# Ledger of designs, part 28: miniprotein binders against a7tqs6

Target 1, 250 residues: a7tqs6
Amino acid sequence: MNEDGSVCNKILIAFQDNDQIANLKESVLGEVFRLDKANTNHDENIIKGLTWSTKYYEVRYDLYVDTFDDFEEWCKDLISSEYDDLREVLSGIIVIDSYTMEKDKIDQNKLLGQLGSVLQDKFFVFMNTNKDISQDVIDELNDDNSMQLTSDSGNSVEIINYHNVSNLKLNQYNEKIGFERVREIIDTCEWSGGHRVQTVEAKADSTDVDLESVFNRLKEARLKYLEIEDEDEREQFALEISNEFAEFLQ
Below, E stands for the ipSAE of ESMFold2; O stands for the ipSAE of OpenDDE; V2 stands for 0.75 times the mean of E and O plus 0.25 times the DockQ between their complexes.

## First folded at step 11 (miniprotein)

Design qJ3 (at its last look DockQ between E and O 0.66; V2 from the best seeds 0.72)
Fold by OpenDDE base, look of step 11:
Structure qJ3 (fold): chain B 250 residues (1-250), chain A 98 residues (1-98)
Amino acid sequence: as target 1 above (250 residues)
Amino acid sequence: MSTEELLEELQRLWEEARSTDDPEKFRELLERMLELAQEAMELAENTEDPELREEFREAMERLIKFIQRAIDAVDNGDLRRARRYLMWIELLMEILKG
C-alpha cells in the first residue's frame, strides 16, 4: 500500500510450467526487474516493495510471479469478470512461454487477443522462448497486431523474443528487443500517480512536472510509435518524443 | 472485531499461509481466512451507506470465492493453483484496505 493509502503498482509475470522455462525464470527476473538472486526466493509468488527506477522517476511496485501449465485456463480466469478489479490494479502483464506459429494453435493467439482486449491501458508482453521464431517474424507479428489495434481496443500484446539469435541490439526497425524492450515497455507503463519520486539527478527545478502527464504522454507516444509503419517516420517520431521529454527535464 | 481488525487478521493469516509448505496447515489457514472473510462480510452489511456497503459486499464476496477456490485447489492436490489464488487474495485485500 502506498503512503497515501492507494494500492501499490502491481506487475504480473507468469511463466509456463515446464523445465525449459523454469530455468529461464531467474534470468528473466534478474534482467527485467534487476532482482538479485538473494532476493528471489524461488517460492515467493509475491515480491513487495520493489522500486522501478528510471532517469526521470522512481515508483514503488509489487511483483506477482505466477506459473501455469495450461495457458488457456490461466487466460480464461484473467479475462473473466471476476478479475475486473484485479486487472485494474495491475500495471501490466508479462507472459513467458513458447509462441507457436502453428495454425492449429489458433487458440494461443485468440487468447492473447482476448486478454489484450481486457487489459486496457495496461502493458501486455509475451516473451517468446521458442528459438525457431526469428526476430523478423516477431517484428512482423507485432506490426500485424498493432495494425489491428483500433484506438479503442485494449493494448495488443507485444511479442518479444527471449533469445537474441542475431546478436543484434536492435531489430530491423531500430527498435529495442529482448529484455531491453521489456524494460522500455515498463518504463512507459501507467503507474499510479501518487508516489513518483523524482530521481535526484533531475535538478529540482520547481516546475511541478505533472509526472502523470509525462507518463500519459509516454504511453500515447508509444502507441503512436507502434502505429507508424514507415521506418523513417518512426525514427523521426522517436526523435521528436525524445526531444519533447528532454524539454520536460529542463 | 472491527472490519479493519478483521482485515489485519486476514493479512496475518495470509502471510502465514504464504510461508506454509504443509498442505494441511495451508488448508487450515485458508479455512480460518474464509471464516474471517465471512465475518467481515456480515459486518459490512451494517454499513449505513448503501453504495459503500454494496461495493464492500461485492469485494468480500469475491474474496470469499477466491479463498474457497484456494481451498478446493488444495483439496484437489493442486498447490500451484492454491498459491495463485493466494496472490489474488492478497490483491483483493489491498483493494479492500484502500
Scores: ipSAE 0.696, ipTM 0.873, lowest interface PAE 0.8, mean pLDDT 82
Fold by ESMFold2, look of step 11:
Structure qJ3 (fold): chain B 250 residues (1-250), chain A 98 residues (1-98)
Amino acid sequence: as target 1 above (250 residues)
Amino acid sequence: MSTEELLEELQRLWEEARSTDDPEKFRELLERMLELAQEAMELAENTEDPELREEFREAMERLIKFIQRAIDAVDNGDLRRARRYLMWIELLMEILKG
């Protein structure tokens, strides 16, 4: 809850209904939210009073778990203005479904863009269960999605492979993939409120270094890097950012 | 019954609806929730502050709409969609109480 008492800090996670849904729910809820089947009923659709913890902060949140048959139908409902107030209290959305490159009756990628355009300061993750989509294709899709975001008030979807077919920890740009990337997105999302975690060593020996500000600037720099079309300008920007953060850490 | 008491009863009905597996009882609970929400909105029309009255009325209209859609989903045999609306009803009730 915000300082003024308004509702906040809800995460919506939605699973396409298929014969693997029980396994997907167990895996995703366990790996991303640390909700073990022994300690949590994975059939619950509302899980309240959860804590998201990093080494820098703790925050309270609630998890809303949905199931759908048809992504187009589900997505169009959520985009509509009737859901404006509901979307406002979300920190972000995670969808678990199969991504397809085939353009059926409705372009899936266009629909993801439309949902992203109504999510201001909210993370949007599409966890792809299609084993045929390689990490290099995912990287290209995410670059394209970032470049297609035309609304300053929206956010682009990040597509993340559920399966780690290559058994790698990082993509070709040395970025986290899979569940680790999902957790990284949640670590850095726009939470309301929370309690900073202090360590004795950090508190005793630090000048006032605002690590949250550093993480926010790094996230913004990464997004801007992906927006630059000219390769020479991208390299120059990356060098400038690397030097800036190297100076900050020293 | 005050609007606060009506909203507390609405929360109780919601909890019972969430826990029941019988579609006929589930529908009955949703109907009672609809009637109670309509009564609460009717009672709130008598509030002194017209700005607070308008905010509450808009929130209650949205809540009533989602309850009606949950009932319609049950009548169409789409229990997954009805349960999705019940999930959203919980969040709308939380927003209304804050």
Scores: ipSAE 0.783, ipTM 0.903, lowest interface PAE 0.8, mean pLDDT 81
ESMFold2 (binder alone), look of step 11: mean pLDDT 79; pTM 0.765

Design qJ4 (at its last look DockQ between E and O 0.76; V2 from the best seeds 0.77)
Fold by OpenDDE base, look of step 11:
Structure qJ4 (fold): chain B 250 residues (1-250), chain A 100 residues (1-100)
Amino acid sequence: as target 1 above (250 residues)
Amino acid sequence: MSTEELLEELQRLWREAQSTDDPEKFRELLERMLELAQEAMELAENTEDPELREEYREAMERLIKFIQRAIDAVDNGDLRRARRYLMWIELLLEIFKALF
């Protein structure tokens, strides 16, 4: 619980239950959440009292670690009205699985869309373990999905490759990829209004900057950025947002 | 028991269930949790404030449902699914505790 009696921020991470992904679990938890192997008791589905630290804030959160063998079943549960209260306290969801481009598996994309539709204001990441999918294909998929987000109907999933085959640090749009992108998404997620401890490096310039408003605005800006098809317009928008937040990014 | 005592007992049973590898014992613990959740629901119905009563009722109904699903999963030999529901039960308990 937060000091105000509210439920602490929760992040759900779910892994497909196969040997390949099981071996990635420690790596994902370590790279994304900076969990030491000692703190990842393999058997604990709930890791409590974690701190997410950025240059600007620290926030307390709990990590829920799930595993599934049937993605459809797993999604259907989370989409159901029975999970409304549970989704409300989530800051977001990360799924680790193999993304499929197979036309016959329209079910995965449909399910991701459905789950995204009920994850309003939550981050939703699908970390792809399928090495056959290039970053360019992922970028295109994210672009297509982001265009669908402009509809009042919820957050699209962002697909992120686990693998970095090209040793690229950035995609074709100069965006972060892999674990750094996941972390960046979490950095901009909506946290519950619990007492954010401003990190010491955040120069307490006296402006009572509602960090929540800043993060929400950054999230909105990110969504809009992804909606812009024109590269020049996208760069201009990114510049505008950077300028808008320059006071906070200094 | 008070609602607070029931929640504490539910949390105790949850911790015991979390640490239990024996499916039979796990099922027994879930059944006890179900009984306590049902008792808590009955207590919630006695709440004078209608809004609070409804919130408690809904919370307990959800809890009961997830416990029952965990039991059903155990009965079906799906311990993974049972463990998942156990995870969500913990969150429901936290959410419910935040209502106080």
Scores: ipSAE 0.732, ipTM 0.884, lowest interface PAE 0.7, mean pLDDT 81
Fold by ESMFold2, look of step 11:
Structure qJ4 (fold): chain B 250 residues (1-250), chain A 100 residues (1-100)
Amino acid sequence: as target 1 above (250 residues)
Amino acid sequence: MSTEELLEELQRLWREAQSTDDPEKFRELLERMLELAQEAMELAENTEDPELREEYREAMERLIKFIQRAIDAVDNGDLRRARRYLMWIELLLEIFKALF
């Protein structure tokens, strides 16, 4: 919950119902959320009291797990104003379905754009299960979607291949792909309801690294992060701090 | 019964509906939830602040509408859709309780 007691920090994940759905749930819930069959009932559609942890913070969240037959029907419901209050409490949405390049079917790209247009500062991921769509095509789609959104309010969908048929770890822009990219998106999304900054202790034995300076910067970053009330500014600040520490850690 | 007590009873009925596999019992529980939600809406209309009263009215209308849609889905034999509405009803209950 937020500091004012309002509802927050919900993630919606939705799976198209097909003969692989049990395997998809096991893989995605396990790899993204660390929810294995041994410690989680994958038939549950509401999993409460989860903790998202990075080396910088921990936050509590709840996971809502949906299943659908028809993406168009499901997506149009979520776009409608009847879901405004439900969308507001989400941190983001993950859809697992097959992406189609076929133009004579429903306009899937239009639906993805429409849903993105009603998600303000919420992450939106489409995990594509279609094995025939190459990473280069995915990269072009995501670049196009990002360019289209820059003139509108909302957030663009990021399409991420579930299958790594090329066996690559990074795309042509040296960016993470697959489950690692999904986790990266969640790591950097807008969380609400207070944050805890987990300080990383440095153990480097390098004469180029000033440990006192590192600790002072971490202290200042934590204080500034906690003082920022605007979530957009907070996200940008976290990215800047992450980049600064990447400069020190090689 | 206070609004808070009605919301707690709604959450109790929600948990029972969530764990029930029998469509007839599931529908019965949804109907009981609908009655309680309508009572909670009527009680919440006594809210003194006009702006908060309107927010409560809109929230409760959404909750009631989703419960009705869940019932309709059961009557049409679409139990998956009914369970999806039940999932959203849980979140609406959490949101509505936080308003009070």
Scores: ipSAE 0.805, ipTM 0.915, lowest interface PAE 0.7, mean pLDDT 81
ESMFold2 (binder alone), look of step 11: mean pLDDT 81; pTM 0.800

Design qJ5 (at its last look DockQ between E and O 0.86; V2 from the best seeds 0.77)
Fold by OpenDDE base, look of step 11:
Structure qJ5 (fold): chain B 250 residues (1-250), chain A 100 residues (1-100)
Amino acid sequence: as target 1 above (250 residues)
Amino acid sequence: MSTEELLEELQRLWEEARSTDDPEKFRELLERLLELAQEALELAENTEDPELREEFREALERLIKFIQRAIDAVDNGDLRRARRYLMWIELLLEIYEALF
């Protein structure tokens, strides 16, 4: 528990149970959560007392590491009303699996949509291990999905490629990709109001900036940014947000 | 046992279950967890505040349900699923703890 008696922040990461994904587990955990191999007991489903550190704050969280062989079953459980309270204490979910564009597997996208709909205010990432899907296709999918988010109906999944085939550091929209994007999403997630330790580098400018409000605003801004189709409008919005938070980003 | 003692014992049993590789022992620990969760539910009924009582009831009923699912998974030979339920059981224990 947090010092305030609230449940500690939880992140759920789930891996497809196949040999290919199993080999990526250590890499994903290391790159995203900066876990040392020594701390990743391969068999630990629960890693407690982790610290997420940014330039602006530190927060404690626990990491839940799950594996699934049937994505549909796994999703159905999480979508169930029995998991409402459990979803509430999650900061977000990361799924590591092969994304499919096959029309006959409409089931994956449907399930992702359904799960996103119940993950209100939570980050939801699908990290794609299918190398046949280009970053351009992913960017288009994310754009299409983000447009659907404007509806009162919850958070869309953000699809992120595990692989970087093009050695690009940024997508066509100058956005972070891969593990850096995952980290950026987590950086802006809604953390429980527990004692955020301001990092020393965050100049304590005396403004009692409610970091929670800032992060929520950044999250909202990101969602809105993704909703903007026009590139010029998107750049302008990004500039506006950057200016709004310039005091915090310095 | 006090509610606090029950919670500590639940947490202890959960940790032991988490650390157990033997399916038979794992099942036994889950059964003990179930028994304690049921005892906790019975004690929760003695809570004077009706709202708090209901919150305890709901939390513990969910806990019982997930423990039972873990047992069923073990009985079906699905240890992976059982371990998944252990993860959710921990979270439910933390939610239950936060009600104090």
Scores: ipSAE 0.675, ipTM 0.867, lowest interface PAE 0.8, mean pLDDT 82
Fold by ESMFold2, look of step 11:
Structure qJ5 (fold): chain B 250 residues (1-250), chain A 100 residues (1-100)
Amino acid sequence: as target 1 above (250 residues)
Amino acid sequence: MSTEELLEELQRLWEEARSTDDPEKFRELLERLLELAQEALELAENTEDPELREEFREALERLIKFIQRAIDAVDNGDLRRARRYLMWIELLLEIYEALF
């Protein structure tokens, strides 16, 4: 809850139920949220009172852990107006499931676009467990998804490969991939009530940057990014913004 | 019960339901949650500020709907779906609490 008493700072993470779900939960909760079996019961649906820390800020948040059998059913529920108040309190959503290229089975891209269109500047990540989808295909999907956003108040999904078969840290555009990209998205999402951190670790190169200014700059950059029609200009703009904030975020 | 006492009891019942493994006891706790949420909705009609009264009504009607869906899921043998609704019920309780 933020300082004015409104409900905020919740992350929803949802796993497709399969025979690897225990391994996926251990890996994702450990790598993204630094939660291991010694500190956390991975069967919990709600993990409250967590702290997200960067070099520049700390914020309190709660993690909501869901499982589902059918992505279409799960996604349509969350899109419906009955969930408006629930979506409003989220900072973002992470889905762990297999991305399919087979259009005749389901219209997964349409569902991802519809969910993105109802998120109010909240991050939306789809962690793909399908080993057969290369990073280059992921990059093209993400470009296409950002161009197809159906609402100016929404957000496009970012698809991130769970498996890093190449063991590279960056894609062909020098953008972070895998768990590092997920953490970067959370580092830069719209939190409420964050506060500036003065740590020994940050002191050497620290500037006293107003964290609300950084968050507002990121929101502004996001809106400008979505308004740029030329793909080369969009890529250059994204690189400039990423470099601008690299000084303060890791 | 006062409105604050109703909220505290809703939260207590939610915690007990979260920790209960027995499906019959779990369903009983959900029924008690439903009854208490319906009582809270009746008391919300006494709110003098029309905008706040509507906010309470909307929050409580949503809460009641999700509790009923959790009960229906138990009756269909889908305990995982019932636990999903219980997760959402916790958030709906936080939203209700924030109106105070």
Scores: ipSAE 0.813, ipTM 0.926, lowest interface PAE 0.7, mean pLDDT 83
ESMFold2 (binder alone), look of step 11: mean pLDDT 77; pTM 0.753

## First folded at step 12 (miniprotein)

Design qK1 (at its last look DockQ between E and O 0.66; V2 from the best seeds 0.76)
Fold by OpenDDE base, look of step 12:
Structure qK1 (fold): chain B 250 residues (1-250), chain A 100 residues (1-100)
Amino acid sequence: as target 1 above (250 residues)
Amino acid sequence: MSTEELLEELQRLWEEARRTKDPEKFRELLERMLELAQEAMELAENTEDPELREEFREAMERLIKFIQRAIDAVDNGDLRRARRYLMWIELLMEIYEALF
């Protein structure tokens, strides 16, 4: 609970139950929520007392970690009226699964649209693990989904490619992608319980680099580095990180 | 028991259920939670404030539904689904804590 006795912010993250995505779970939790292996008890579906920190505010939140094998069943439950009270306290939902364009499969878009329609004030992210879907296709899908959003139709799902997470790259429109985009979405979400602790930018004088921020960024960078399979991309990422930290050492 | 004592006991049973790997014991704990939620609902009927009574009744009915779904999932051998419902039961208890 918040200090005011209100229910603290809740984020739901749900993973498809397959070996491929199971291997990504730790990475996703680490990159998005800055959770270490030690904090991710594989068996704990609820992680309480987390802090989301930005340049402007800090908020407390709890993370609910779910796993599904049937996306349709999972969506139908969450869409049902029995979940109304649960949806009310969610700040948002992140789904980690393989996006499919195959017509013969469950119309993921329809389900995502239906779920989005009941998530009016909530962020909704689908992180695509299907490497066959390019960023350009994702951008088009997001554009189409955003255009279908009437003011009354809730929040559209934003589809984000997992496989581009290794690149601190912007999409063709100079927009954030991958984990950085997920974090940006969370940064802008509607938080309950008004206790935005304004991180007073302590004008820390010169050199006190917020070591915690640096450590968190280093942890993020390390996780990301470990996910890069290509040696050249890994070196480039290491260089980018080195340059980012060089600016802090100046 | 008071409604507060019922919530505390529900929370205790929830924590035990969360740690339980044995399906039979898990089911037993869920059944106890169901009984407590039903008892809480019955106590709510004695509430003098009609609005609070209705809110509490609805809350307990919802909690009962999720507990029952967890039991059904266990009975069907779907422990993952049961644990999901257990997760939601915790959140419901947190949401409804102020009613207790």
Scores: ipSAE 0.730, ipTM 0.884, lowest interface PAE 0.7, mean pLDDT 83
Fold by ESMFold2, look of step 12:
Structure qK1 (fold): chain B 250 residues (1-250), chain A 100 residues (1-100)
Amino acid sequence: as target 1 above (250 residues)
Amino acid sequence: MSTEELLEELQRLWEEARRTKDPEKFRELLERMLELAQEAMELAENTEDPELREEFREAMERLIKFIQRAIDAVDNGDLRRARRYLMWIELLMEIYEALF
């Protein structure tokens, strides 16, 4: 909950219903949120009181797990003004579905753009289960989506392949992919009310730092990253930010 | 019944609906929730501050709409959609808790 008592820190994750949904739920909830059968029932659609932890902070959040048949219908509901109050309390949305390049189906790109346009400062991930879409195609789609974005239009979707066919940890631009990229997005999203982590190892190596200051610096870095149009400059900026936060590990 | 007591009863009915597998009982619980949300909206008219009164009535209109959609989904045989609306109803009740 925010300092003013308002509701916050909810994540919506939604799975397209298919014959692999049980395996997809087990995999994604386990790898991204560290939820297994021993400590949670994967059939529950509301999981309260979770903790997101990094080397720098801990924050409390709740997970809302949905299942849908028709992406167009599901997406149009969430875009509508009747969901404004619900969208406002989200930190972000993760959709697990098959991405298609086919033009004779629902215009998936248009719907993703429309949903992104109503998500301001909220992360938006589409985890693609289609094995036929290479990482290079994913990278191009994400570049195209970001070029359509202005600060007044919300956030762009980031498309992330569920399958790691290449067995590589980084794409051709040295960026994280797969589950690790999803976790990175959540690590750096705009949380409310985080707490500094004081572990024996972290305390010994790190300066005493204000957690709100760390969140503000991450927010500033994210905004500057989004404003950089040149791909080489964007990569250099990401490296500089990574180096800046590395000093908290010394 | 006070608005705070109405919220507590709404939450109790929501918990029961969450656990209920029988579609007829599930629908009955949703109908009871609808009646309570309508009572809360009527009591909101007693709010003296005009800004809070309007905020409360808009919140209850939204809650009522989602409950009605859950009922409609049950009547159409779409229990998955009804459960999705029940999930959203929980979050709306959390968001609007301070108004009760």
Scores: ipSAE 0.850, ipTM 0.942, lowest interface PAE 0.5, mean pLDDT 83
ESMFold2 (binder alone), look of step 12: mean pLDDT 80; pTM 0.791

Design qK2 (at its last look DockQ between E and O 0.67; V2 from the best seeds 0.70)
Fold by ESMFold2, look of step 12:
Structure qK2 (fold): chain B 250 residues (1-250), chain A 100 residues (1-100)
Amino acid sequence: as target 1 above (250 residues)
Amino acid sequence: MSTEELLEELQRLWEEARSTDDPEKFRELLERMLELAQEAMELAENTEDPELREEFREAMERLIKFIQRAIDAVDNGDLRRARRYFMWIELLMEIYEALF
């Protein structure tokens, strides 16, 4: 909740209904949100009072868990103006479904683009359960999506493979993949009302840091990092960004 | 019904609807929530500030539409979909609490 009492910090996670949905819910809720069956009913639609913690901050959030049969109808609802107020309170959306390369690929990609356009810099993750799509294909899709982003009209979807067939931890651009990438996106998303965590590695600094501004700068840096084609330049950029945030938060 | 009485009744209905396993009872509670949202729209016409009046009316229209979708889902035997729309109703109620 914002300091003024207004609503914020909701995450929507939605699963396509299939014969693996129970396993998918257990895996994703457990690995991303640290929610297991012993302390969470995975059939509940709302899980309130959660805390997202990093070494830099803590924030309170609520999780909204949905299940759908048809992505097209589900997605069109969320895009519509009837959902404007609901989208406004979200920090982001995670969809778990099969990405298709077949005849209806254009329609799915169109819907992903449209939903990304109405999300106001809120994160948008599509967790792909289709085992036949390699990480290199995922990387190309994400590059295409990023190049079509207009910075003032929304956020591009990031497609993340649920399955890690190759057992790699990084893609060809030295970026995290799988659940680790999902957690990284949430670590850096636009939270409201977060507060700084003082650690042994951080100064006991009373400076009032604008956490929203820091997160926006991290998001911008990530977009620029993804656009750099030369590996040496990319590594240098990552070092410069790491140093910038270290200096900013000391 | 006063604004505070409206909020208290909505909270009571909301808590009952969340806890019931009976689809017929759930539908009855949704119908009562629909009637209450329609009454809230009538109260919105009495709001003196035209901008606040329009904001409140738009909020209630949106809430009414989601309640109707939940009722329609129950009538079609799709209880999972009805509970999904109830999830959205619950969030909308939280968002619009300041308007009541």
Scores: ipSAE 0.735, ipTM 0.871, lowest interface PAE 0.7, mean pLDDT 80
Fold by OpenDDE base, look of step 12:
Structure qK2 (fold): chain B 250 residues (1-250), chain A 100 residues (1-100)
Amino acid sequence: as target 1 above (250 residues)
Amino acid sequence: MSTEELLEELQRLWEEARSTDDPEKFRELLERMLELAQEAMELAENTEDPELREEFREAMERLIKFIQRAIDAVDNGDLRRARRYFMWIELLMEIYEALF
C-alpha cells in the first residue's frame, strides 16, 4: 500500500510457458524492470515494493509475474467480469509470447482486441518473440490497431518485437523499439497515487550523478552484455552503453 | 473475530500457503481461507451502513470465488492455475483491506 493507504500501482507481466520464452524471462525482467537475477526468484509471482524512476518522478509499484500455456484461456479469465476489480488496480499488462500470423490458429488479434477493450486506461504491451516477424510488419500492425482504437472503448495493444532489441534502436519512423519502447510506455502510464516523488531536480551544480541510477543502468547493461552471444552485437551494445554513459561524464 | 482480525488471519494463512510445498497442506490452508472469507461475509451482514455492507459482501464473494477456483485448480492438478488464483487472492485482499 502507498503511505496514503491507496493500493500500490500494479503491473502484470505474463509469459508463455515454453522453454524458449522461459529463457527470456530474466532478460525481460532485467531490461524492463531492472531486476537483478537475485531478485528474480523463479518462483516469486509477486515482487513488491519496486520503484519506477524517471527523470521527472518516482513511483512505487508491485510486479505480478504470471505464466500461461493457453493464451486464450488466460485472456478469457482477465476479460471476465470477475476480474473487474483486479483490472482496475493494474497500471498495465505485458504479455511475452510468439505472435502468430497464421489464420488457422487462435485469432490472437481478436483476443488481444478483446482484452484491450477492457483495459481502457491501462497500458497493454505484447512483446513478440517470433523472429520471423519483421519490425515493418509490427509497425503496420500497430498502425492498424491504433486506427481501430479511435473507437472510445479501449486501449490497443502495442506489439513490440523482442528480437530487434539488439540491432535497432529505432524503427523506420524513428520511434523507440524493444525494451526502450516498453519502458517509454511505462514511463507514460497513468500511475495511481499522487505521490509523484518529484525527483529533486538534480541541482545543476552537484555533479552527483545519481550514482545509484548509473549503477543500476551499468548493472543492467552488464547483464544484457552477458546475454548477447553474437560478438558484433555485443560490441555494438558496448558502444551504445559507452555512449550513454559518456553523456553522463560530460 | 473482528473484520480486521479476519483479514490478518487471511493474510497469515496466505503467507503460510505461499511457503508450503505440500499440495495437501496448500489445499487445507485454502480451505481455511475459504472458511474465514465466509465468516467475514457473515459478519458483514451486521454492518450498519448498507453501502459498506454491500461493498464488503461483494468483496468477500469475489474473494470466495477466487479461493474456490484455487482449490478447484489444485484438485484438478493444475498448479499453474492454482498459483495464478493464489496471486489474485493476495491482490484482492490488498484491494479490500480498506473494507476490513
Scores: ipSAE 0.685, ipTM 0.868, lowest interface PAE 0.8, mean pLDDT 81
ESMFold2 (binder alone), look of step 12: mean pLDDT 77; pTM 0.751

